# Ledger of designs, part 6: VHH binders against Putative asparagine synthetase [glutamine-hydrolyzing] 2

Target 1, 228 residues: Putative asparagine synthetase [glutamine-hydrolyzing] 2, of Methanocaldococcus jannaschii (q58456r2to229)
Amino acid sequence: CGINGIIRFGKEVIKEEINKMNKAIKHRGPDDEGIFIYNFKNYSIGLGHVRLAILDLSEKGHQPMGYNVDEDKIIYRDDELDRADIIIVYNGEIYNYLELKEKFNLETETGTDTEVILKLYNKLGFDCVKEFNGMWAFCIFDKKKGLIFCSRDRLGVKPFYYYWDGNEFIFSSELKGILAVKEINKKENINKDAVELYFALGFIPSPYSIYKNTFKLEARQNLIFDLD

## First folded at step 17 (VHH; from k27 with E103D)

Design k48
Fold by ESMFold2, look of step 18:
Structure k48 (fold): chain B 228 residues (1-228), chain A 118 residues (1-118)
Amino acid sequence: as target 1 above (228 residues)
Amino acid sequence: QVQLVETGGGLVQPGGSLRLSCAASGFTFSDYAMGWARQVPGKGLEWVSYIISDSETYYQDSVKGRFTISRDNAKSTVYLQMNSLKPEDTAVYYCAKDAWYFDFEDYWGQGTQVTVSS
């Protein structure tokens, strides 16, 4: 599977932009794709997902996935996501999701680990990741709290790249997704110190990145945006 | 549609010189850094040289002082002048449009063979 997103302040996100990002990483998920757009007066959000549906061919595994907290209802159809309070795009596998369902007495309807992530986030906030045993990269949009919560697993198995320049945050499972909507690789954006280090060492050491304003989310790392 | 075409490879004796050229099209050449990588037989791909501008060039330690990268923005062409060639320089040499994070076939040329022997 693959995830994409754009968070933008002062400008809208157009569905076509997320569609271009999904197309750029389609090889990760040729079987299914989804898009969520939310344009608000002071910020705009687009989320995208591509899915390889090997084990669960049902619509209940479709992403972006939403959770309406008051109704205790999971939403997995793009045209119904406006009713969700919390929305996720996720690539990974939470090995212990059945144990977590029992431990926290979660009532679930989809049979997916994605739903368990949503409901544990609602219950535990950012600390939900302490409970997970698995591999993941995800982004949660929490409408009520007005925030974006991104996370990557402890070993960094699932990829998460992002661009941030103070005006827009763009993320993708692959750099190709970001390049579909932002030309980050022009020569003016090359970090010359990173190039020098590469030719001296054979790799680019942390914390350097080859492109300005472009990063990998590190293993075990969380990233939180306050949208308000 | 990015296109990179390498020329100038061939057979050369140790100590000799060779000049590689890479003609680029399908993008605004002057906006991008360019590089040369090589695939040595029996080994993986390695970066050889990289150029951002005439004053911003970079080289693998094993080729410093022997190889010179340059570019001509008017001709959309990047060059690699290879002097004092050694048998260890034998490889297929690829021109690249800034391909640091990912391997796009469109960002790489087809390659040109350089053989240093006899």
Scores: ipSAE 0.460, ipTM 0.810, lowest interface PAE 2.0, mean pLDDT 88
Fold by OpenDDE, look of step 18:
Structure k48 (fold): chain B 228 residues (1-228), chain A 118 residues (1-118)
Amino acid sequence: as target 1 above (228 residues)
Amino acid sequence: QVQLVETGGGLVQPGGSLRLSCAASGFTFSDYAMGWARQVPGKGLEWVSYIISDSETYYQDSVKGRFTISRDNAKSTVYLQMNSLKPEDTAVYYCAKDAWYFDFEDYWGQGTQVTVSS
């Protein structure tokens, strides 16, 4: 699986941009893809997901996944995500999702750990990640609160790259996803320090990436954007 | 589509030299940084050198002082001059188009074998 997203201020995100991102990382999940676009006042949101359906090919595994809190319903279809209060794109596995369901008395309809994440976020807010045992990278759009909440697991198993320049936040499971929509001069925007580190260490340590304004979300790190 | 064709590999004795070339097509060559990586069968890919411009080059510690990367934008070609070769340099060498975190299938050539042996 792979996740993509754009949060932009002052310019709308179009479906084609998310489509390009999904295509760029399609190899991570060739079985299904989803796109969500939301334009609101001064900000625009785009979320994308590509799915590798190993066990379940049903629509219940489709992402982005939405949750309508008032109706206590999960929304599966992209064209209905406008009815959701909370929307998630998620890559990972929460090992203890069944235990959490019991612990917090969650009623679920999909049987997925994704649903547990959504509902537990609704219940506990950002602290929900403290309950998770597993590997994950996800982005949650809380429409009611006007928030973006991104999270990466404690060990950094699942990848999460992002671009941020003060006005535009672009994230993807791979740099290729970001570069699919963000035009950067590959020579002018290279992070020289990161390059040196790579040649010295064999890898670029978090939070750095190969390009300026492009980062890897650190293990156990959360990003929160107040969109209002 | 992006095409990268590596040449110049071969068998050489320790202390010898080789010059690798990579002919690139399918993209605006001058807009991208280019690099060389190498892989020993059964092992992971190891970056060797990277070039942005003539004045901006990077090398793995193990090859510093011995290898020199260069590029000719007019010919859409990147080169790797390898001097003072060691047995440890034996590998398949790949040319790469700014593909440090990208998929091999899209941004790498077929590779050229370099064997350093007495």
Scores: ipSAE 0.016, ipTM 0.332, lowest interface PAE 7.3, mean pLDDT 88

## First folded at step 18 (VHH)

Design k50 (from k48 with F102Y)
Fold by OpenDDE, look of step 18:
Structure k50 (fold): chain B 228 residues (1-228), chain A 118 residues (1-118)
Amino acid sequence: as target 1 above (228 residues)
Amino acid sequence: QVQLVETGGGLVQPGGSLRLSCAASGFTFSDYAMGWARQVPGKGLEWVSYIISDSETYYQDSVKGRFTISRDNAKSTVYLQMNSLKPEDTAVYYCAKDAWYYDFEDYWGQGTQVTVSS
């Protein structure tokens, strides 16, 4: 699986952009893909997901996944995500999701750990990640609160790259996803320090990436954007 | 479609030299950084050198002072001059199009074998 997203101020995100991102990382999930676009007063959001269906290809595993809190319903279809209060794109596995379901008395309809993440976020907020045992990278759009909440697992198993320049936040499971929509003069925007580190260490340590304004979300790190 | 064709590999004695070439096509060559990586069978890919421009090159510590990367944009070719070769340099060498941050992207050529042995 792979996740993509754009949060932009002052310019709308169009479906084609998310589509490009999904295509760029399609190899991570060739079985299914989803797109969510939301345009608000001063910000626009696009979320994308590519799915690798290991067990089944039912709609219950489709992402982005939405949760309507008032109706206590999970929303599966992209064209219905406008009805959701909380929307997530998620890559990973929460090992203890069934235990959490019981611990917090969550009623679930999909049987997925994704749903558990959504509902536990609704219950506990950002602290929900403290309950998770597993590997994950996800982005949650809380429509009611006007928040973006991104999280990466404690060991940094699942990748999460992001671009931020003060005006737009672009994230993807791979740099390729970001580069699919962000035109970067690669020669001018190389992070020389990161390159040096790469050749010295064999990898680019977090939070750096090879490009300026492009980063890796650190292990155990959360990003929160107040959109209002 | 992107095409990368490596040449110049071969058998050489320790202390010898080889010059690898990578002919690139299918993209605007001058717009992209190019690099060389190498792989020993059974081991992971190891990046060797990277070139953005003539004035901006990068090398793995193990090859610094011995290898020189260069490019000819007019010919859409990137080169790797390898001097003072060591047995430890034995590997399949791959040319890569701006893919040094991708572990398994399909921006590589078929590779050229470099064997350093007495």
Scores: ipSAE 0.018, ipTM 0.381, lowest interface PAE 5.2, mean pLDDT 88
Fold by ESMFold2, look of step 20:
Structure k50 (fold): chain B 228 residues (1-228), chain A 118 residues (1-118)
Amino acid sequence: as target 1 above (228 residues)
Amino acid sequence: QVQLVETGGGLVQPGGSLRLSCAASGFTFSDYAMGWARQVPGKGLEWVSYIISDSETYYQDSVKGRFTISRDNAKSTVYLQMNSLKPEDTAVYYCAKDAWYYDFEDYWGQGTQVTVSS
């Protein structure tokens, strides 16, 4: 699976931008893809997901996935996501999601670990990640609270790259996703320290990347945007 | 449309020299870093040299002191002067626009063969 997103202030996000990002990382999830767009007066959000589906439950595992808190309803169709209060794009596996359903007495409808993340976030806020045993990279948009919550698992198994320049936040499971919509590869944007590290070591160590304003989210790291 | 055309490859004896050229079009050349990568048959692509500006150049350890990268922004051309060539330098050499993370064909040339043998 793969995740993509754009959070932008002052300019709208259009569906084609997220579609380009999804296409750039399609090899990660050739079986299914989804897109969510939310343009509000102070900010705009696009989320994208590509999925490797294993079982006939793939319709219920579709992402972006939403949760309408008042109706206690999971939403997994792109054209219905406007009704969701909380929306997630997620790549990973929460090994203990069945134990968490029991521990927190969660009433679930999809059989997915994705739904457990959404409902536990609703109950525990940011502290939900303390309960998870697994591998993950995700981004949650909480519409009512006006925030973005990104997280990466404790071992950093699932990738999360992001670009941030003060005006827009762009993330992807792979740097190729960011490059599909942001021309960060002009020479003035080259991170010379990363180039030196590559030629000295043969790789670029985390959190660096070849481009300025572009980072890997660290293992066990959370990132929170207040959209207000 | 980005186009990169490498020339200057060929057969040369160990200790010899070659000068590779890469003519670029379809973008504002002076805005981008450029590089040379090479592919030994059956192995992956590896960066050989990278140039941001005339004073900001980088080299793989195995070619330092032997290879020199340069660019002419007026001609939209990047060069690789290869001196003291060794058989292990035998590869297809590719010109690249900016970064190796971006793998669309628009950012790579077709390559030029360099063969170093006696």
Scores: ipSAE 0.339, ipTM 0.766, lowest interface PAE 2.8, mean pLDDT 87

Design k54 (from k27 with W100S Y101S F104S)
Fold by ESMFold2, look of step 20:
Structure k54 (fold): chain B 228 residues (1-228), chain A 118 residues (1-118)
Amino acid sequence: as target 1 above (228 residues)
Amino acid sequence: QVQLVETGGGLVQPGGSLRLSCAASGFTFSDYAMGWARQVPGKGLEWVSYIISDSETYYQDSVKGRFTISRDNAKSTVYLQMNSLKPEDTAVYYCAKDASSFESEDYWGQGTQVTVSS
């Protein structure tokens, strides 16, 4: 699976941009894809997901996945996501999700760990990640609270790259997802310090990448945007 | 379509020299950095040299002073002059566009074999 997203504070996000990002990482999830767009006065957001469906899983595993808190309903169709209060794109596996259902007395309808993440986020806020045993990279848009919550698992198994320049935040499971909508790879955008570190160490240490304003989210790291 | 074509490899004795060339097409060459990587037998891929401009060049420590990277933007070509060659320089050498090859195999050439032996 793969995740993509764009958050902008002065310009709208259009569906074609997320479509290009999904196409660039389609090899990660050739079986299914989804897109969510939300353009608001002060900010705009696009989320994308590509999915590998191995066990003939139902459409209830489709992402982006939404949760309508008042109705206690999961939304897994792109054209219905405007009814959701909380929306996620997620790549990973929460090994203990069934134990967490019992521990927190969660009523679930999809049989997915994705739903458990959404409902525990609603219940515990950012501290929900302390309960998870697994591997993950996700982005949650909390519409009512006006925030974005991104997280990566404690070992950094699932990838999360992002670009941030103070005006827009663009993330993807792979750098090529970001390159589909932002030309970060011209020579003036090369981080020369990162090049020197690579030749000294044999790798570029997190959170840096070879490109300016472009980073890896570190293992065990969370990133939170207040959209208002 | 991006194309990178390496030439200039071959068999050479220790202490000898070779000059690798990489002809590039399908993009505005002067807008991008270029580099050379190699696959040494028994080791993974490693970057050898990288060039942003004529005054902004980078080298792996083991080749500093022996190898020189250069580029000709008018001919869309990057070069690697390899002097004082050693048996441990034996590898397939790949040309790479921009920095995408640091973490992926996108925009690599087909490679050219360099063999340093008696």
Scores: ipSAE 0.256, ipTM 0.719, lowest interface PAE 3.9, mean pLDDT 87
Fold by OpenDDE, look of step 18:
Structure k54 (fold): chain B 228 residues (1-228), chain A 118 residues (1-118)
Amino acid sequence: as target 1 above (228 residues)
Amino acid sequence: QVQLVETGGGLVQPGGSLRLSCAASGFTFSDYAMGWARQVPGKGLEWVSYIISDSETYYQDSVKGRFTISRDNAKSTVYLQMNSLKPEDTAVYYCAKDASSFESEDYWGQGTQVTVSS
């Protein structure tokens, strides 16, 4: 699986942008893809997901996944995500999702750990990640609160790259997802420090990436954006 | 369509030299950094050298002082001068465009075999 997203101020996100991102990382999940676009007065959001359906090919695993809190319903279809209060794109596996369901008395309809994440976020907020045992990278759009909540697992197993320049936040499971929509001079914008680190260490450590304004979310780190 | 064609590999004795060339096409060569990576069968790709410009070059520690990367933008070619070769340098060497990831590369050539052996 792979996740993509754009949060932009002052310019609308169009479906084609997310589509480009999904295509760029399609190899991560060739079985299914989803796109969600939300245009608000001061910000625009696009979320994308590519799915590798190993266990379940049903629509229940489709992402982005939405949660309508008032109706206590999960929303599967992209064209119905406007009804959702909370929307997630998620790559990973929460090992203890069944235990969490019991612990917090969550009613579920999909049987997925994704649903557990959504509902536990609704219940506990950002602290929900403290309950998770597993590997994950996800982005949650809380429509009611006007928040973006991104999270990466404690060991950094699932990748999460992002671009940020003060006005536009673009994230993807792979750098190529970001580069699919963000024009970057591939020579002038090289992060020389990152290159040096690679040749010194054998890898580019988080939070650095090969290009300026491009980063890796650190293990155990969360990003929160107040969109209002 | 991006094309990268590596040449110059071969069999050499320890202490010998080789000069690898990579002819690039299908993109504006001068707009991209170029690099050389190598792979031993059964092992992962390892970046060896990276060039942004003549004054901006990077090398793996194991090849510093022995290898020199250079580029000719007019010819859309990147070079790797390999001196004082060691058996440990034996690998397939790949030319790579951009190096958007040092863990993987989207654009590389077919590779050229370098074998250092007595």
Scores: ipSAE 0.423, ipTM 0.789, lowest interface PAE 1.4, mean pLDDT 92

## First folded at step 20 (VHH)

Design k55 (from k54 with S100L)
Fold by ESMFold2, look of step 22:
Structure k55 (fold): chain B 228 residues (1-228), chain A 118 residues (1-118)
Amino acid sequence: as target 1 above (228 residues)
Amino acid sequence: QVQLVETGGGLVQPGGSLRLSCAASGFTFSDYAMGWARQVPGKGLEWVSYIISDSETYYQDSVKGRFTISRDNAKSTVYLQMNSLKPEDTAVYYCAKDALSFESEDYWGQGTQVTVSS
């Protein structure tokens, strides 16, 4: 599977942008895709997901996935996501999600680890990741709190690349996803210091890439935006 | 379709010279940085040289002073002048578009063999 997103301040995000990002990483999930757009006052958010959909059973695993807290209802249809309070795009496996369901007495409806992430985030906030045993990269949009919460697993198994220039935050499971909506690979965008580090060290140190304003989220790292 | 075609490899004696060329097509050549990487037998792939502009060139320490990267934007071609060649320079040399890391390997040429041997 693959995840994409744009958080933009002062300018809208349009569905076509997220669709381009999903197409660029389609090989990670060739059978299905989902898109969520939320344009608000001074910030706008688009989230995208691609996955391998093999049966009707996989419908409940569709992403972006939303949670309406007041109704205690999971939402996994793109046209219904406006009703969600918390929305996630996620690539990974939380191996202990059934143990967590029991430990926290979660009432679940989809049978997915994705739902467990949403409900534990609602209960525990950012500390929910301390309970997870698994591999993950995700982005949660918490509409009521006005924040974005991104996280990567402790071993860095699932990829998370991002671009940040002070005006927009663009993330993807692969640099190709970012390149679909932002020209980061032209010669004026080469980070010359990173090039020098490469030739001195034999690699570009994490979290940097050879492109300006473009990074890898490191293993065990969280990234939080306050949108207000 | 991005296409990179390397030429100019061959067999040369230690101390000799070769000039590699890479003809590029399928993109606006002058907008992108270019580089040369090599696959030494029994070793991993390593970047040899990188060029952003004529005044912004970079080299692996082992080739500094011996190799010179250049580009001709009008001909959409990048060059590697290789002087004072050593047996350690024996490798398949690849032309590459814009990347120094292995995360974006989509735009590599097919390579040209350079063999430095008596």
Scores: ipSAE 0.388, ipTM 0.777, lowest interface PAE 2.7, mean pLDDT 87
Fold by ESMFold2, look of step 21:
Structure k55 (fold): chain B 228 residues (1-228), chain A 118 residues (1-118)
Amino acid sequence: as target 1 above (228 residues)
Amino acid sequence: QVQLVETGGGLVQPGGSLRLSCAASGFTFSDYAMGWARQVPGKGLEWVSYIISDSETYYQDSVKGRFTISRDNAKSTVYLQMNSLKPEDTAVYYCAKDALSFESEDYWGQGTQVTVSS
């Protein structure tokens, strides 16, 4: 699976931008794709997902996935996501999701670990990640709280790249996703310190990437935006 | 469509020289960094050299002083001059746009074989 997103504070996000990001990483998820757009007074959000179906081949595994808290309903159809209070794009596997379902008495509809993440986030907030045993990279948009919560598993197994210049936050499972909507790879944007580190070490260590303003989210780390 | 075509490989004796060329098309060549990677038999891919501009070149330690990367923006071509070749330099050499990423097949040529053997 692959995830994409754009958070902007001064300009709307359009569906075609997320479509370009999904297309760029389609090899990660040839089976399904989804898009969510939310343009609000002071910020705009686009989320994208490409899916390799591994737990639920039905439409119920579709992402972005939403949760309407008041109705206690999961939303997994793109055209119905405006009703959701909490929306996620997620790549990973939460090995203990069935145990967590029992531990917290979660009533679930989809049979997915994605739904368990959503409901535990609603119940525990950011601390939900302390309960997870698995590998993950995700982004949650919490509409009522006006925040974005991104997280990466403790070992950094699932990839999460992001661009941040103070005006927009763009993330993707691969740098190609960001490149689909932002010209981060022209020669003037090369992070020469990262190049020197690569030739000294044989890899570019976290949080650096080869491009300026572009990073890898570190293992075990969360990133939170207050949208207000 | 980005296309990269490597040429100049071949069989050479230890101590010999080869000049690899990579013709690029489908993008504004002068706007991007370029690089050379190689696939050594029985090992993974490794970056050998990287060029941002004529004054900003980088090399893997094992090839420093022996290999020289250069570019001709007017011809949309990047070169790798390989001198004092050793058997361990035997590999398929790939030209890459942007370089230092192993994630994008769109950024790689088809490769050219270099064999250094007595």
Scores: ipSAE 0.395, ipTM 0.789, lowest interface PAE 2.6, mean pLDDT 88
Fold by OpenDDE, look of step 22:
Structure k55 (fold): chain B 228 residues (1-228), chain A 118 residues (1-118)
Amino acid sequence: as target 1 above (228 residues)
Amino acid sequence: QVQLVETGGGLVQPGGSLRLSCAASGFTFSDYAMGWARQVPGKGLEWVSYIISDSETYYQDSVKGRFTISRDNAKSTVYLQMNSLKPEDTAVYYCAKDALSFESEDYWGQGTQVTVSS
């Protein structure tokens, strides 16, 4: 699986951009893909997901996944995600999702750990990740609160790259996803410190990437954006 | 479509020299950093050298003082001058574009074999 997204101020995100990102990382999930676009007065959001068939390929596993809090319903279809209050793109496995369901008395309809993440976020907010045992990278759009919440697991198993320049936040499971919509790889955008680190260490350590304004979300780290 | 074609490899004795060339096409060559990586059979790829500009070059410690990377933007070509070659330098050498990453095949050429042996 793989996740993609764009949060932009001052310019609308179009479906084609997310589609390009999804195509760039299609090898991570060639069997299904989803796209969500939301345009608000001061910001625009696009979320994308690609999925593997080795897991449940039914519509219940489709992402982005939405949650309508008032109706207590999960939204599966892209064209209905406007009805959701909380939307997620998620790559990973929460090993204890069944235990969490019982612990917090969650009613579920999909049987997926994704649903458990959505509902537990609704209940506990950002602290929901403290309950998770597993590997994950995800982005949650809380429409009601006007927030973006990104998270990576404690060991950094699932990848999460992001670009940020103060106006545009672009994230992907791979750098290819970001490159699909942003030319960040020209020589003037090479992070020379990162190059030096690579030749010194044999790798580029987090949070750095080879490109300027482009980072790896560190293990156990969360990103929160207030969109208002 | 990015294309990278390596040439200049071959068999050479220890202490000898080779000059590798990489002809690049399918992108604005001067806008991107270039580099060379090598792979020994059964082992992983490792970056050998990286060039942003004539004054911005980088090298793996094992090749410092022996290898020199350069580029000719007019010819869309990157070079690797290899002097004082050692048996440990034996590998397939690949030309690479911009990313210092092994994740994308489209950033790499087909490679050229360099064999250093007495």
Scores: ipSAE 0.807, ipTM 0.923, lowest interface PAE 0.5, mean pLDDT 93
Fold by OpenDDE, look of step 21:
Structure k55 (fold): chain B 228 residues (1-228), chain A 118 residues (1-118)
Amino acid sequence: as target 1 above (228 residues)
Amino acid sequence: QVQLVETGGGLVQPGGSLRLSCAASGFTFSDYAMGWARQVPGKGLEWVSYIISDSETYYQDSVKGRFTISRDNAKSTVYLQMNSLKPEDTAVYYCAKDALSFESEDYWGQGTQVTVSS
């Protein structure tokens, strides 16, 4: 599986951009793809997901996945995501999702760990990740609160790359997903510090990546963006 | 289509020299950093050198002072001058386009064998 997203101020995100990102990382999930676009007054959001259907081939595993809080319903069809209050794109596995369901008395309809993430976020907010045992990278758009919540697992098993320049936030499971929509001069924007670190350490440590303004979310790290 | 063709490999004695060349095509060469990596059979690929510009070159510690990377944008070619070669330098050497740390889409050539042996 793979996740993609664009949060942009001042310019609308179009479906084709997310489609490009999804195509760039299609090898991560060739079986299914989803796209969500939301245009608000001062910001525009696009979320994308590509799915590898190894366990669940049903539509209930489709992402982005939405949660309508008032109706207590999960929305898994792209054409109905406008009804959702919380939307997620998620790559990973929450091993203890059944235990969490019981612990917090969550009613579920899809049987997916994704649903548990959504509902537990609604209940606990950002602290929901403290309850998770597993590997994950996800982005949650909380429409009601007007915020973006991104998280990566404690060991950094699932990848999460992002671009941020103060006006545009682009994320993807792979750097090439970002580069599919963000035009970067790949010579001028090389992070020289990252290069030095690579030759010193044998790898580019988080949060750095090879390009300026492009980062890797650190293990156990969350990103929160207030969109209002 | 991106193409990278390495040449210049061969058999040399310890202390000898080789100059590798990589002819690039299918993209605007001057817009990209280039590099050399090498792979020993049974081991992973390791970056040897990376070049952004003439004044911006980087090297693995094991080859510092012995190897020199350079580029000719007019010829769309990147070079690796290898001096004072050691047996441990024996590997297949690959030319790469903008592929440092394998974080982005990587293009590699077919490689050229370098063997340092007495």
Scores: ipSAE 0.774, ipTM 0.919, lowest interface PAE 0.6, mean pLDDT 94

